VHH binders against Deoxyribodipyrimidine photo-lyase (PHR). Designs and how they scored, part 3

Target 1, 134 residues: Deoxyribodipyrimidine photo-lyase (PHR), of Oryza sativa subsp. japonica (Rice) (q6f6a2r38to171)
Amino acid sequence: GPVVYWMLRDQRLADNWALLHAAGLAAASASPLAVAFALFPRPFLLSARRRQLGFLLRGLRRLAADAAARHLPFFLFTGGPAEIPALVRRLGASTLVADFSPLRPVREALDAVVGDLRREAPGVAVHQVDAHNV

## First folded at step 1 (VHH)

Design b1g (framework vhh_gocatamig_d2)
Fold by ESMFold2-Fast, scan of step 1:
Structure b1g (fold): chain B 134 residues (1-134), chain A 120 residues (1-120)
Amino acid sequence: as target 1 above (134 residues)
Amino acid sequence: EVQLVESGGGLVQPGGSLTLSCAASGFTFSDYALAWYRQAPGKKRELVAGIYSGGDTVYMDSVKGRFTISRDNAKNSVYLQMNSLRAEDTAVYYCARWTYEYGDSTFDYWGQGTLVTVSS
């Protein structure tokens, strides 16, 4: 089945190590590649940061356009990280590739997603890619 | 440690030009988006321009066509070229690192700022 890249930190398609890893896995298994981004819940999106939210939305629009130009399926979710395991199951994906983050809240979200997949889709391989220093 | 240091601000006449520079250290520069913000006296800080790690750019409508953001990954620097400056551009300009921490859009590190004054 497909390889799904859960984009957490690098919001780009060019020069993205985790995406290159995901693409390599998909090519090796002659499987489709899909990219997913899950917007975290409202408590982390303060109204005082409307300018930052605008920048994020602009970036996601450009990202979606770039993915379309590359014939790469792009899934944007507004319900948070819990939508990622559901997407993996819905697509019958073989592999989930995710960015490594040293940040506790991001690691907790990733651990929850991995835990869900181990319980509900134990055959799915999970790859965590660390492309960031310090 | 992560550090951003702005330079290039100064006094300029209306219609003039300035180039702001931001020198970054303490992280893998090429992996991050960077942005320029400004804050005028008595006003909130506002996004002026941003550049993604891949080179794509975004601009505030009032500066589009006048300002250009660019980056030099070999020098760990981001620049803001400001042309056709107006009195309304008078502000302290800040460099910021952009990231999606916890799936959230945030600017997690800021410089000290550099003052731009457009004199009449």
Scores: ipSAE 0.000, ipTM 0.159, lowest interface PAE 11.4, mean pLDDT 76

Design b1n (framework vhh_7nfr_2)
Fold by ESMFold2-Fast, scan of step 1:
Structure b1n (fold): chain B 134 residues (1-134), chain A 121 residues (1-121)
Amino acid sequence: as target 1 above (134 residues)
Amino acid sequence: QVQLQESGGGLVQPGGSLRLSCAASGFTFSDYAMSWVRQAPGEGREWVSSISGSGDSTYYADSVKGRFTIARDNVKNTLYLLMDSLKSDDTAVYYCARWTYEYGDSTFDYWGQGTQVTVSS
């Protein structure tokens, strides 16, 4: 099945190692690749200023345009990480790839997503990619 | 005209080492991330490792972490896979592949011919 890369922090298609890992998995199994970004409503919006949010949204629009130009499916969710397990199930994905983050809100969101998938789609593999390669 | 040419495969005993090379031509090598993908007899393809265009970032499949090292030489346009502590389960044809975002195809747009690695006593 398809591979979904859940983009957490890096807002780029080039030199993104979690995306490259996801692409490698998809290519190895001759499966489609999709990219998803989900805004974190509470941890993100409570701490982000209007200027920071505006910058992020403009960056995501550029990413969506770049992905479309490359014929790479890109899903943007403004309702939060809970939409990620629903997307994985809807696509019948085999694998979810996510960035590793030491930040608590990101870890909590990932734990919730993994918990949902373990209950509702136990055959889905979850990979975390550490940008520091440790 | 993009070309990828692997070499360095062969027969080795368990616990041995091999160094695979991939000579790249027909494109600006340093602009592309490169990967190694393997395929064992009767099995599907398995991604092994990837390296950034600059060589500053590397990623490995869990099955090879701590045993394999991916490297590149952008002056010589060559990709390497240094394989230590080889196991029988590493027996496969190893392919060099160029990574791309081309949708509708594999995310690897060019592949080498492959080089056979056999780990056997």
Scores: ipSAE 0.000, ipTM 0.139, lowest interface PAE 15.3, mean pLDDT 76

Design b2d (framework vhh_8dlx_2)
Fold by ESMFold2-Fast, scan of step 1:
Structure b2d (fold): chain B 134 residues (1-134), chain A 121 residues (1-121)
Amino acid sequence: as target 1 above (134 residues)
Amino acid sequence: EVQLVESGGGVVQPGRSLRLSCAASGFTFSDYGMHWVRQAPGKGLEWIGNIYYSGSTFYNPSLKSLVTISRDDSTNTLYLQMNSLRAEDTAIYYCAAEWTVEYGSDTYDYWGKGTLVTVSS
C-alpha cells in the first residue's frame, strides 16, 4: 500500500530528507506516495498570532500547489494529529514516515499517532527521519 | 564507543518474575527508541516491544499481558519486567537501539550481546 509522509518540521518539498526517504520507500515497493500536514489545534500553537497563522497558511497553500504540480497527493487536516492515523487506515498505507522533532509536545503527538497505529493497524511500518542525521 | 550491556538473566522457576536491565553508553540514550528482542534456542528473533524517547511503550500483542518495558534516562538504563515466566520464555534477551523505529525489524542501529534466561523447574 501507499507510503504516507507526515510533514512536521521541514515544510518544503525541495531538499527534504524525510520526503526523499519516503519517496525511496515508495519506489522500492512500487507504491504511491502521499504527503500529509496536520495543523495542531490553536491552543497548542501557544504564541501563534493571527498574522503568524496567515504566513503559515500561505506557506501551506504554496506547498499544496507545488505538490499538485509534481502530481503528489497532498492532504491538509485542520483537526490535528489524530487525523493522521485515520488517513493511514483510509488509504491502506503500508508505511508512515515522519520528521523527527526535538520539541517534546510534537514528539508526544507523534507517539500518540504511533500508538494508535500499533493498536489499530499493527502491520503499518513507522519511520522517523532526522534530517540532520542523513 | 557505543555499548549496550544486558544483565539480570539466569535460571528462574516457572511462574516467577524477572527484571532485565540494559545499560547504555556512547550515544545520547534519551534520543533513541529502545527495543527488547529475544531468541529461543533453534528459533528466529522475536520482537518483544519498544519504548520511545517520550516513554510511550508498544508490545508484541502475543506478549503484552506478560511484560512491561520502562526506561530511566537519568541513568541511561532500559528495563524489561517479565511476569508469570514459562518454559517457552527460555531465550537469549537482547536490547537494541534504533533512531528510526519499525515494528518487527531485526536491523537496529546498536545491539547488546544478550543475556540468557532459562526458565526451568
Scores: ipSAE 0.000, ipTM 0.145, lowest interface PAE 14.8, mean pLDDT 76

Design b2s (framework vhh_7sr4_2)
Fold by ESMFold2-Fast, scan of step 1:
Structure b2s (fold): chain B 134 residues (1-134), chain A 121 residues (1-121)
Amino acid sequence: as target 1 above (134 residues)
Amino acid sequence: EVKLVESGGGLVQPGGSLRLSCAASGFTFSDYYMGWYRQTPGKQRDLVADITSGGSTKYGDSVKGRFTISRDNTKNTVYLQMNSLKPEDTAVYYCAAEWTVEYGSDTYDYWGQGTQVTVSS
């Protein structure tokens, strides 16, 4: 099945180590590759000023346009990281690739996603890629 | 340009105390979560403690009750008070300014250079 790259830290399509890893896995299994982005829960997002929310959304729109230009499926979720396991199951994905992050909100979200997949889709492989640790 | 400069590391005996400081510049400090992370050779970085812009704190399971994180937004500094130190606390400690990169192109994780803490038995 497909490989899904859950974009967390490296919000770019060029020179992205986790995306290259995901692409390699997809090529090795002759499977499609998709990129997913999920906005974090409202309590964290509300800690940002309202002006900053508009700025964040403009950046995501440009990223989506760049992905479309490269014929790379891009999924944007506003319901938070919990949408990621649902996407993985819906696509019948074999593998979820995520950026490693030691940061609390990202780590907690990733732990929750991994926990969901272990319960609901135990056959899915989860790979964490640390771009700063070779 | 963003800078995070750690200080206060060193050698201490088991049961001793150290206070780490991280001086930040180049960004709006009060908008960022600040954290302390640690790393031993061959392992990934682990959360020690973090503090939100509003002052709410979270601790790693191994340090809860022994370490205290605090911040001073007027001085752009975050602190880690380390009490009852154990040999297992020996690591390089990193200061981090946290804003998930997926929330915008001008926000991302910043890291200090790290400061060595050695707890010798």
Scores: ipSAE 0.000, ipTM 0.110, lowest interface PAE 13.4, mean pLDDT 75

Design b3n (framework vhh_7nfr_2)
Fold by ESMFold2-Fast, scan of step 1:
Structure b3n (fold): chain B 134 residues (1-134), chain A 122 residues (1-122)
Amino acid sequence: as target 1 above (134 residues)
Amino acid sequence: QVQLQESGGGLVQPGGSLRLSCAASGFTFSSYAMSWVRQAPGEGREWVSSISWSGGSTYYADSVKGRFTIARDNVKNTLYLLMDSLKSDDTAVYYCAKDFYVEYSGDEFDYWGQGTQVTVSS
């Protein structure tokens, strides 16, 4: 099934180790690759001043356009990381690849997502890629 | 076609409680994250809460943490918002929202419900 790369901290497509890992897994299994970005809290998008909202949306649209140019399906969520397990199940994904982060809020979000998947979709493989390793 | 129908709003006094419901149809409800969004008179839309497809993860706006609880019933295709200790500032139209995705240039939300009015006033 598809491989989903959940973009947590490395908000780029070039020189992204987790994305390269996800692409390798997808190629090895002859499966589609998709990229997902979840806004941490939804309020950042909806309750921000219009200037901040405009800036954020332009940045996300540029990222989506870059993904389109590389023929990568790109999914953007405003409900935070809780939307990632739903995407994995909706796509019937075999594997979720995520950035490893030592930052506590990011680790807590990742742990929650992994917990959801282990309970509701235990057959899904989860790979955490540490871009700073060795 | 995706349909979201909110209910349970009404007039309550400060400190009161309400339970909002959202009946979902036209999609596989159990496969999607769901959210509550509100809009107060003269203001923009404010996200209130989100719940993962399984119910295992929930998120809340700082203004409602500890007072509101989001829940879902995947057998009944229904989303809930349990609102305790209501304040006048909670007065708004409350909308049920299905999650969305942007493949290349899509909008913020796939679908919104029609809303249910909550008024907190003495």
Scores: ipSAE 0.006, ipTM 0.179, lowest interface PAE 12.2, mean pLDDT 74

Design b3q (framework vhh_7qbe_3)
Fold by ESMFold2-Fast, scan of step 1:
Structure b3q (fold): chain B 134 residues (1-134), chain A 119 residues (1-119)
Amino acid sequence: as target 1 above (134 residues)
Amino acid sequence: QLQLVESGGGLVQAGGSLRLSCTASGFTYAMGWFRQGPGKEREFVASISWSGGSTYYADSVKGRFTISRDNAKNTLYLQMNSLKSEDTAVYYCAKDFYVEYSGDEFDYWGKGTRVTVSS
């Protein structure tokens, strides 16, 4: 089934190890690939004011347009990482691919997402890609 | 147009408890609580995923506050225990939005409910 790449570290479509891994998994199973980006809630962006957040969202929507030009579905969530499990379930995805990050808030978010999926979408595989280990 | 209505605030003595509620006029994905105390910026308190499977808390409230939701009632709760004077604030309910190739970019905030903790 479909593969979802949850974009965390590398906010780009070119030269992205996790995206390449996700694309490889999708190709191997002849399944669609989707890309998702979830904004961390404002507390993780301590100094970001509404204007700065607006600029970030416009940049991400341009990234989404670029993804569409490459025939990649792109989903942008402003509600944070908690939206990722809902997307995985809605798409009936078989696999979630995420960037490896040693940063505490990112690790906590990923652990929470994995826990949610194990409870509510059993059978979904979760892959964490570390560019330094591939 | 989604509406959020907070309730449950009031005056309480230090060490006491209060339960806040926030009712949404429709379906919401992730939800959270923020607060703004006298002379302070609005700060994060807690958030909960749409399924309730994931919760996050500010360090200052961990172990004292519990966030929960009842999706059948479109209602978010914040159980506040062991209240301290530093918890005095207006508490706001917030909804995060899903954006798929769209122009919707705004968080929605409720009007707030006031909590005063006296010594």
Scores: ipSAE 0.000, ipTM 0.143, lowest interface PAE 11.9, mean pLDDT 74

Design b4g (framework vhh_gocatamig_d2)
Fold by ESMFold2-Fast, scan of step 1:
Structure b4g (fold): chain B 134 residues (1-134), chain A 121 residues (1-121)
Amino acid sequence: as target 1 above (134 residues)
Amino acid sequence: EVQLVESGGGLVQPGGSLTLSCAASGFTFSSYALAWYRQAPGKKRELVAGITSGGDTVYMDSVKGRFTISRDNAKNSVYLQMNSLRAEDTAVYYCATEYEVTWGDSEYDYWGQGTLVTVSS
């Protein structure tokens, strides 16, 4: 089944080691590749200045446009990473590739996603790639 | 867990030099940018110098040509060589790390405890 790359840290399509790894896995199994980005909800973002939010949204729009130009399915979730396991199940994905991150909120989210998949889709392989640490 | 340990601060005469060091642990050091910030009494904390994983550097205008930031990936350390020190450089200096590769688009997650630099008038 498809390979899903959950973009956590390296929010780019060019020179992205985890994306290259995911693409290699998809090519090796002759399977489709999809990219997913989940925006982390932040309590302090409720009162974020317009400038900060505007820059974030412009970046996400550019990322989505770049993915479309490269014919990569791109999924944006604004309610946080809880939708990632649901996407994996909906697509019937064989593999989830995620960026390694030392940040605690990201690590907690990754652990929760992996836990959900172990319970609800135990056949899905999970690969965690530490960019630049081959 | 990320940890930053700073050293090298002290008292120096105007025109003197100091080297600040920051030893880092708990993350893939070579993959992330690092920075030195400072905070003078009654002032906001400001970026002094930064260095990317690839070695590209950035400096605030008032320290260009006087300060040099460098890194040693084998020792998980970042350094700030400070030359031609002025009274206005008196501040607590902080080491900080950006977890994402792209400079300016990341949150700083951990700060060191700071090291005091005093340039006597």
Scores: ipSAE 0.000, ipTM 0.090, lowest interface PAE 16.5, mean pLDDT 73

Design b4n (framework vhh_7nfr_2)
Fold by ESMFold2-Fast, scan of step 1:
Structure b4n (fold): chain B 134 residues (1-134), chain A 122 residues (1-122)
Amino acid sequence: as target 1 above (134 residues)
Amino acid sequence: QVQLQESGGGLVQPGGSLRLSCAASGFTFSDYYMSWVRQAPGEGREWVSSISGSGGSTYYADSVKGRFTIARDNVKNTLYLLMDSLKSDDTAVYYCATEYEVTWGDSEYDYWGQGTQVTVSS
């Protein structure tokens, strides 16, 4: 089945090590590749987070356009990380590739997603890629 | 408002040790991941280590694993970095930072301190 890259840290298509890893896995298995981004709810800082969220959403729109130009399926979820396991199951994906992140909400979300998949889809492989380590 | 104040840097010989501190105020410290990020002269910022709000989870860059220990004191609202076996490549300004919830990029941290200089003689 397909490989899904859950984009967290490196919100770009060029020079993205986790995306390159996911693409390599998909090529090796002759499977499709898809990219997903899940917007985290509940910004912590009111006005500053709203401005940061505005920049993020504009950037994600550009990423979606760039992905479409490359014929790369891109899924944007505004309901949060819980939509990632549902996408993995819907696509019948064999593998989920995720960025490593030390951030509390991201780590908690990643642990919850991995836990969901281990419980509901134990055949799915999960790869966590830390591009900041050599 | 939110303030982060680093201290504990200095000049040390290769193989030496330092303990960095970051005093935090203006937010509920125990609810946040806290991170150390460093910047060497002429280089970009490099993430070093992070610790969960409770202190139950810690993460390290490969370059510092086994040499550095991140810790926190939630009663004192203080973050620590205990640095052992220091190398010349560890020379940098070290910053205390709080998380950015959707990405962990250097420029995307919400609050930075002024930094503390660590110099390991070469």
Scores: ipSAE 0.000, ipTM 0.129, lowest interface PAE 14.0, mean pLDDT 74

Design b5n (framework vhh_7nfr_2)
Fold by ESMFold2-Fast, scan of step 1:
Structure b5n (fold): chain B 134 residues (1-134), chain A 122 residues (1-122)
Amino acid sequence: as target 1 above (134 residues)
Amino acid sequence: QVQLQESGGGLVQPGGSLRLSCAASGFTFSSYEMSWVRQAPGEGREWVSSISSSGSTIYYADSVKGRFTIARDNVKNTLYLLMDSLKSDDTAVYYCARDYEIYWSGDTLDYWGQGTQVTVSS
């Protein structure tokens, strides 16, 4: 079944080891590949911090354009990482590929996503890719 | 192990210029995205600018576009912020940060330096 790449750290389509790994898995099984990005549920105040949102939106616009040019489905979620297991189930995906991150909030989010999938979709494989060890 | 050391801050008149530097050690500098973040007294942290590991992708906060320039030297492991046309509202402590996650709260940064004070006043 389909392979979903949950983009976390390496927010790019070029020179991305996790994406290359996900693409290889999808090709080997003759399955679709999709990319997902989830915003974390800690919104910025609408004062000086809206400038951080501007940076994010520019990056996401570029990613969406690049994905469209490559005929690669791209899913953006604003409700946080909990939307990732729902997408995996909706697509009937065989595999979730995620970036490795040493950051505690990202590791906690990944652990929560993995826990949800093991409970509700135990047949889904989860692969975590560390760019320094690939 | 990871160390980030900012310098170049000071007192400057409105309309003046400053160049901030951040010396990095304890990691492969050329492999990481780098950012400048500032904090004025009594205010929250405000992202200023980010530069990709290669230097090819650069972003600026709307408040500093056209006035500030971010640059890096991967041979010297140094990040720069060149600030022109400084305004009183640019007064803040400026921090160098590694792998700043802009979609998180302003308090979720990987590694920061100790900061350098910029004061724009007559």
Scores: ipSAE 0.000, ipTM 0.128, lowest interface PAE 13.3, mean pLDDT 76

Design b5s (framework vhh_7sr4_2)
Fold by ESMFold2-Fast, scan of step 1:
Structure b5s (fold): chain B 134 residues (1-134), chain A 121 residues (1-121)
Amino acid sequence: as target 1 above (134 residues)
Amino acid sequence: EVKLVESGGGLVQPGGSLRLSCAASGFTFSDYAMGWYRQTPGKQRDLVADITSGGSTKYGDSVKGRFTISRDNTKNTVYLQMNSLKPEDTAVYYCARDYEIYWSGDTLDYWGQGTQVTVSS
């Protein structure tokens, strides 16, 4: 089934190590490739949250437009990381590829997603890619 | 095949000490961060301590000052020295490769089988 790249740290389509890895896996199995981003709401000061979210959403809309121009499916989720396992199951994906992050909140979110997939879709392979250390 | 094997758990009295060991194989140990986690029945796993490939350490608030994590890259082993043990430290302790990087179809994280630590008089 398809390969899903869950974009976390490298919010770009060019020179993205995890995306290149996901594309290679998809090509090797002659499967579709899809990119997904899920918003991670964090405890911020109220004014900082509004400004940061607006900027992020504008950037993600630009990424979605660039992906469409390259015929690359892009899914933007506003309901948080729990939407990633649901997408993986819905698409019947074989593999989830994610960016490595040393940041605790991102690691906690990734752990929750992996835990969900282990319980509900144990046949799905999960790959984590660190552009800095691989 | 990645393999993590814990040892050193057991029954100790409050105020006692234990040293846990985790022997790793199937990967380049020196390139990875390693951690110790614990789980009590009905609760999720909590971070006890972690150590980066460079030797930087972090501890959970409840164990800071009492536990020490260390590693020996020549033996592919990570250790947890547990001092001044309290009844609330009773749990199954798990060795883990901290969020892994891999180029295979294996799972994202690797855990050992766990070792039971019981602190009771």
Scores: ipSAE 0.000, ipTM 0.107, lowest interface PAE 16.4, mean pLDDT 75

Design b6d (framework vhh_8dlx_2)
Fold by ESMFold2-Fast, scan of step 1:
Structure b6d (fold): chain B 134 residues (1-134), chain A 120 residues (1-120)
Amino acid sequence: as target 1 above (134 residues)
Amino acid sequence: EVQLVESGGGVVQPGRSLRLSCAASGFTFSDYYMHWVRQAPGKGLEWIGNIYYSGSTFYNPSLKSLVTISRDDSTNTLYLQMNSLRAEDTAIYYCAAVEYTWDSGEYDYWGKGTLVTVSS
């Protein structure tokens, strides 16, 4: 089935190692590729300054437009990382690819996502890729 | 200790170009979103643009054709190239760093600014 790239840190389509890995997996299995970004609205919105949040949202809108121009499905979720396992199940995805991150909230979110998939979709492979190794 | 140090400001004539630099230390520069912001005399802060860790750039639409932002992660340096400078570009220019996180932490870092004066 489809490969889902959960974009966490490296918010670009060009020169993105995790995206290239996900694209390679999709090509090898002759499967579609989709990109997902999950905004963590509660802690992020409470802590983000207005301008910084505005910059991020403008960047994500441009990223979505660039993905559309490339015919690459792009999903933006405002309900947090719990929407990622739901997307994986809805698409019948074979693989979830995620960026490596040393940040505690990202590690906690990834652990929760992996836990959900192990319970509800145990056949899904999860790959964590270091986005900065090139 | 985190430091951002801007340089390259000064007095320039209208129509000339200028390149500003921002030297970063005390954090993992390659993991941060970098911004350029300016403040003209008697005005509020104006966002110029940003560059993601990926190198993707986004600009204030009013300035897009006049500026280019770039970064060199090997030297921990952020750049702002400005072309066709006008009197209205007279301002203190700041670089700022923010890490995309889900906590307010200590990720709002600003330099002290560098003054650019555009005059005949």
Scores: ipSAE 0.000, ipTM 0.127, lowest interface PAE 13.5, mean pLDDT 74

Design b6g (framework vhh_gocatamig_d2)
Fold by ESMFold2-Fast, scan of step 1:
Structure b6g (fold): chain B 134 residues (1-134), chain A 120 residues (1-120)
Amino acid sequence: as target 1 above (134 residues)
Amino acid sequence: EVQLVESGGGLVQPGGSLTLSCAASGFTFDDYALAWYRQAPGKKRELVAGITSGGSTVYMDSVKGRFTISRDNAKNSVYLQMNSLRAEDTAVYYCAAVEYTWDSGEYDYWGQGTLVTVSS
């Protein structure tokens, strides 16, 4: 099945090591590639400041346009990381590729996603790629 | 100590150019999105331009094509190149940084501001 790249750190398509890794896996298995981004809503930030949220969403809209120009399916979720396992199951994906991060909130989100997939889709491979290597 | 230090403001004639610089220290710069805000006397602070950790940019409509935001991760700096300046660009310009985790609705750090005056 398809390879899904869950974009966590690098909000870019150029010089993105995790995306290159995901593309290589998809090519090797003759499978489609999709990119997903999930916004992490903090509890009680239902009304995030308009300016900060607007800036973030405009950046993500630009990223989505860049993905479309490169013929990459792009999925944006505003409901948080829990939508990633649902996407993986819906697409029948074989592999989830995610950015490695030492930051605790990102690691906890990744652990939760991996735990969900282990229970609900145990055949899915999960690859973590450290994008910062110099 | 965490710091954002702006420089490059000053007095310029309409149609002129200025480059604002913001030097950052005390945090992992590469993981942060950076933005330039401005505030004119008696007005609200508004977003002028922003750049994500991955290099994606956003601009206020009135500055598109005139201003360019860029970053240099090796120098822990963000820049705003301002061309074709107008009297309405007169404001204090602030550098701001927000952590990359996407769960922050607020900027983590703000600079002290640098004054830009566009006057004939």
Scores: ipSAE 0.000, ipTM 0.148, lowest interface PAE 11.8, mean pLDDT 76

Design b7n (framework vhh_7nfr_2)
Fold by ESMFold2-Fast, scan of step 1:
Structure b7n (fold): chain B 134 residues (1-134), chain A 120 residues (1-120)
Amino acid sequence: as target 1 above (134 residues)
Amino acid sequence: QVQLQESGGGLVQPGGSLRLSCAASGFTFSDYAMSWVRQAPGEGREWVSSISYSGDSTYYADSVKGRFTIARDNVKNTLYLLMDSLKSDDTAVYYCAREYTIEWGSYDYWGQGTQVTVSS
């Protein structure tokens, strides 16, 4: 089934090693490729910090436009990482590809996603790619 | 390893100007949004300004709009803060910070800071 690339750290389509890995897996299995990005909302943001969200959303809008130009499905979620396992199940995906990060919050989010998939969709393969290890 | 190093701070009179620089190394600078954050003695951290990875979008705290300009040079891997019409309330240590895109308004790496003192 489809391959889903959960874009975490490397928020670009050009020169993205994890995306290239996901594309290779999709090609090898003759399956579709999709890209997903999940925001981690901060409910205690002050007004000044909310302007930084506007800047982030502008960057994501550019990413979505670039994905559309490449005929690549792009899913943006604002409810956090729990939406990723739900998307994987909804699409009947065979594989989830995620960026490797040594950062604690990213590792915790990935562990939660992997835990959900292990329990509810144990046939899904999970690949972590170190996009910066080259 | 990611390194951010600020420079350009100093003592200035009210109404004066300063230019802060932040030299970045150990990562692809052009892939990251960057911010300036300041901390005055006895106060919490205050966000000052942010710039997108390309430099096309800039954002400013209400307290500095019209007085400060954020800029970047992706060829030189350098972030700038041009500070005009400085006020005593601008006295703080100014930090260069790399934006953590997974958690908006958060930073994963910080510089050591540069002291700005506006005497009045």
Scores: ipSAE 0.000, ipTM 0.147, lowest interface PAE 11.9, mean pLDDT 78

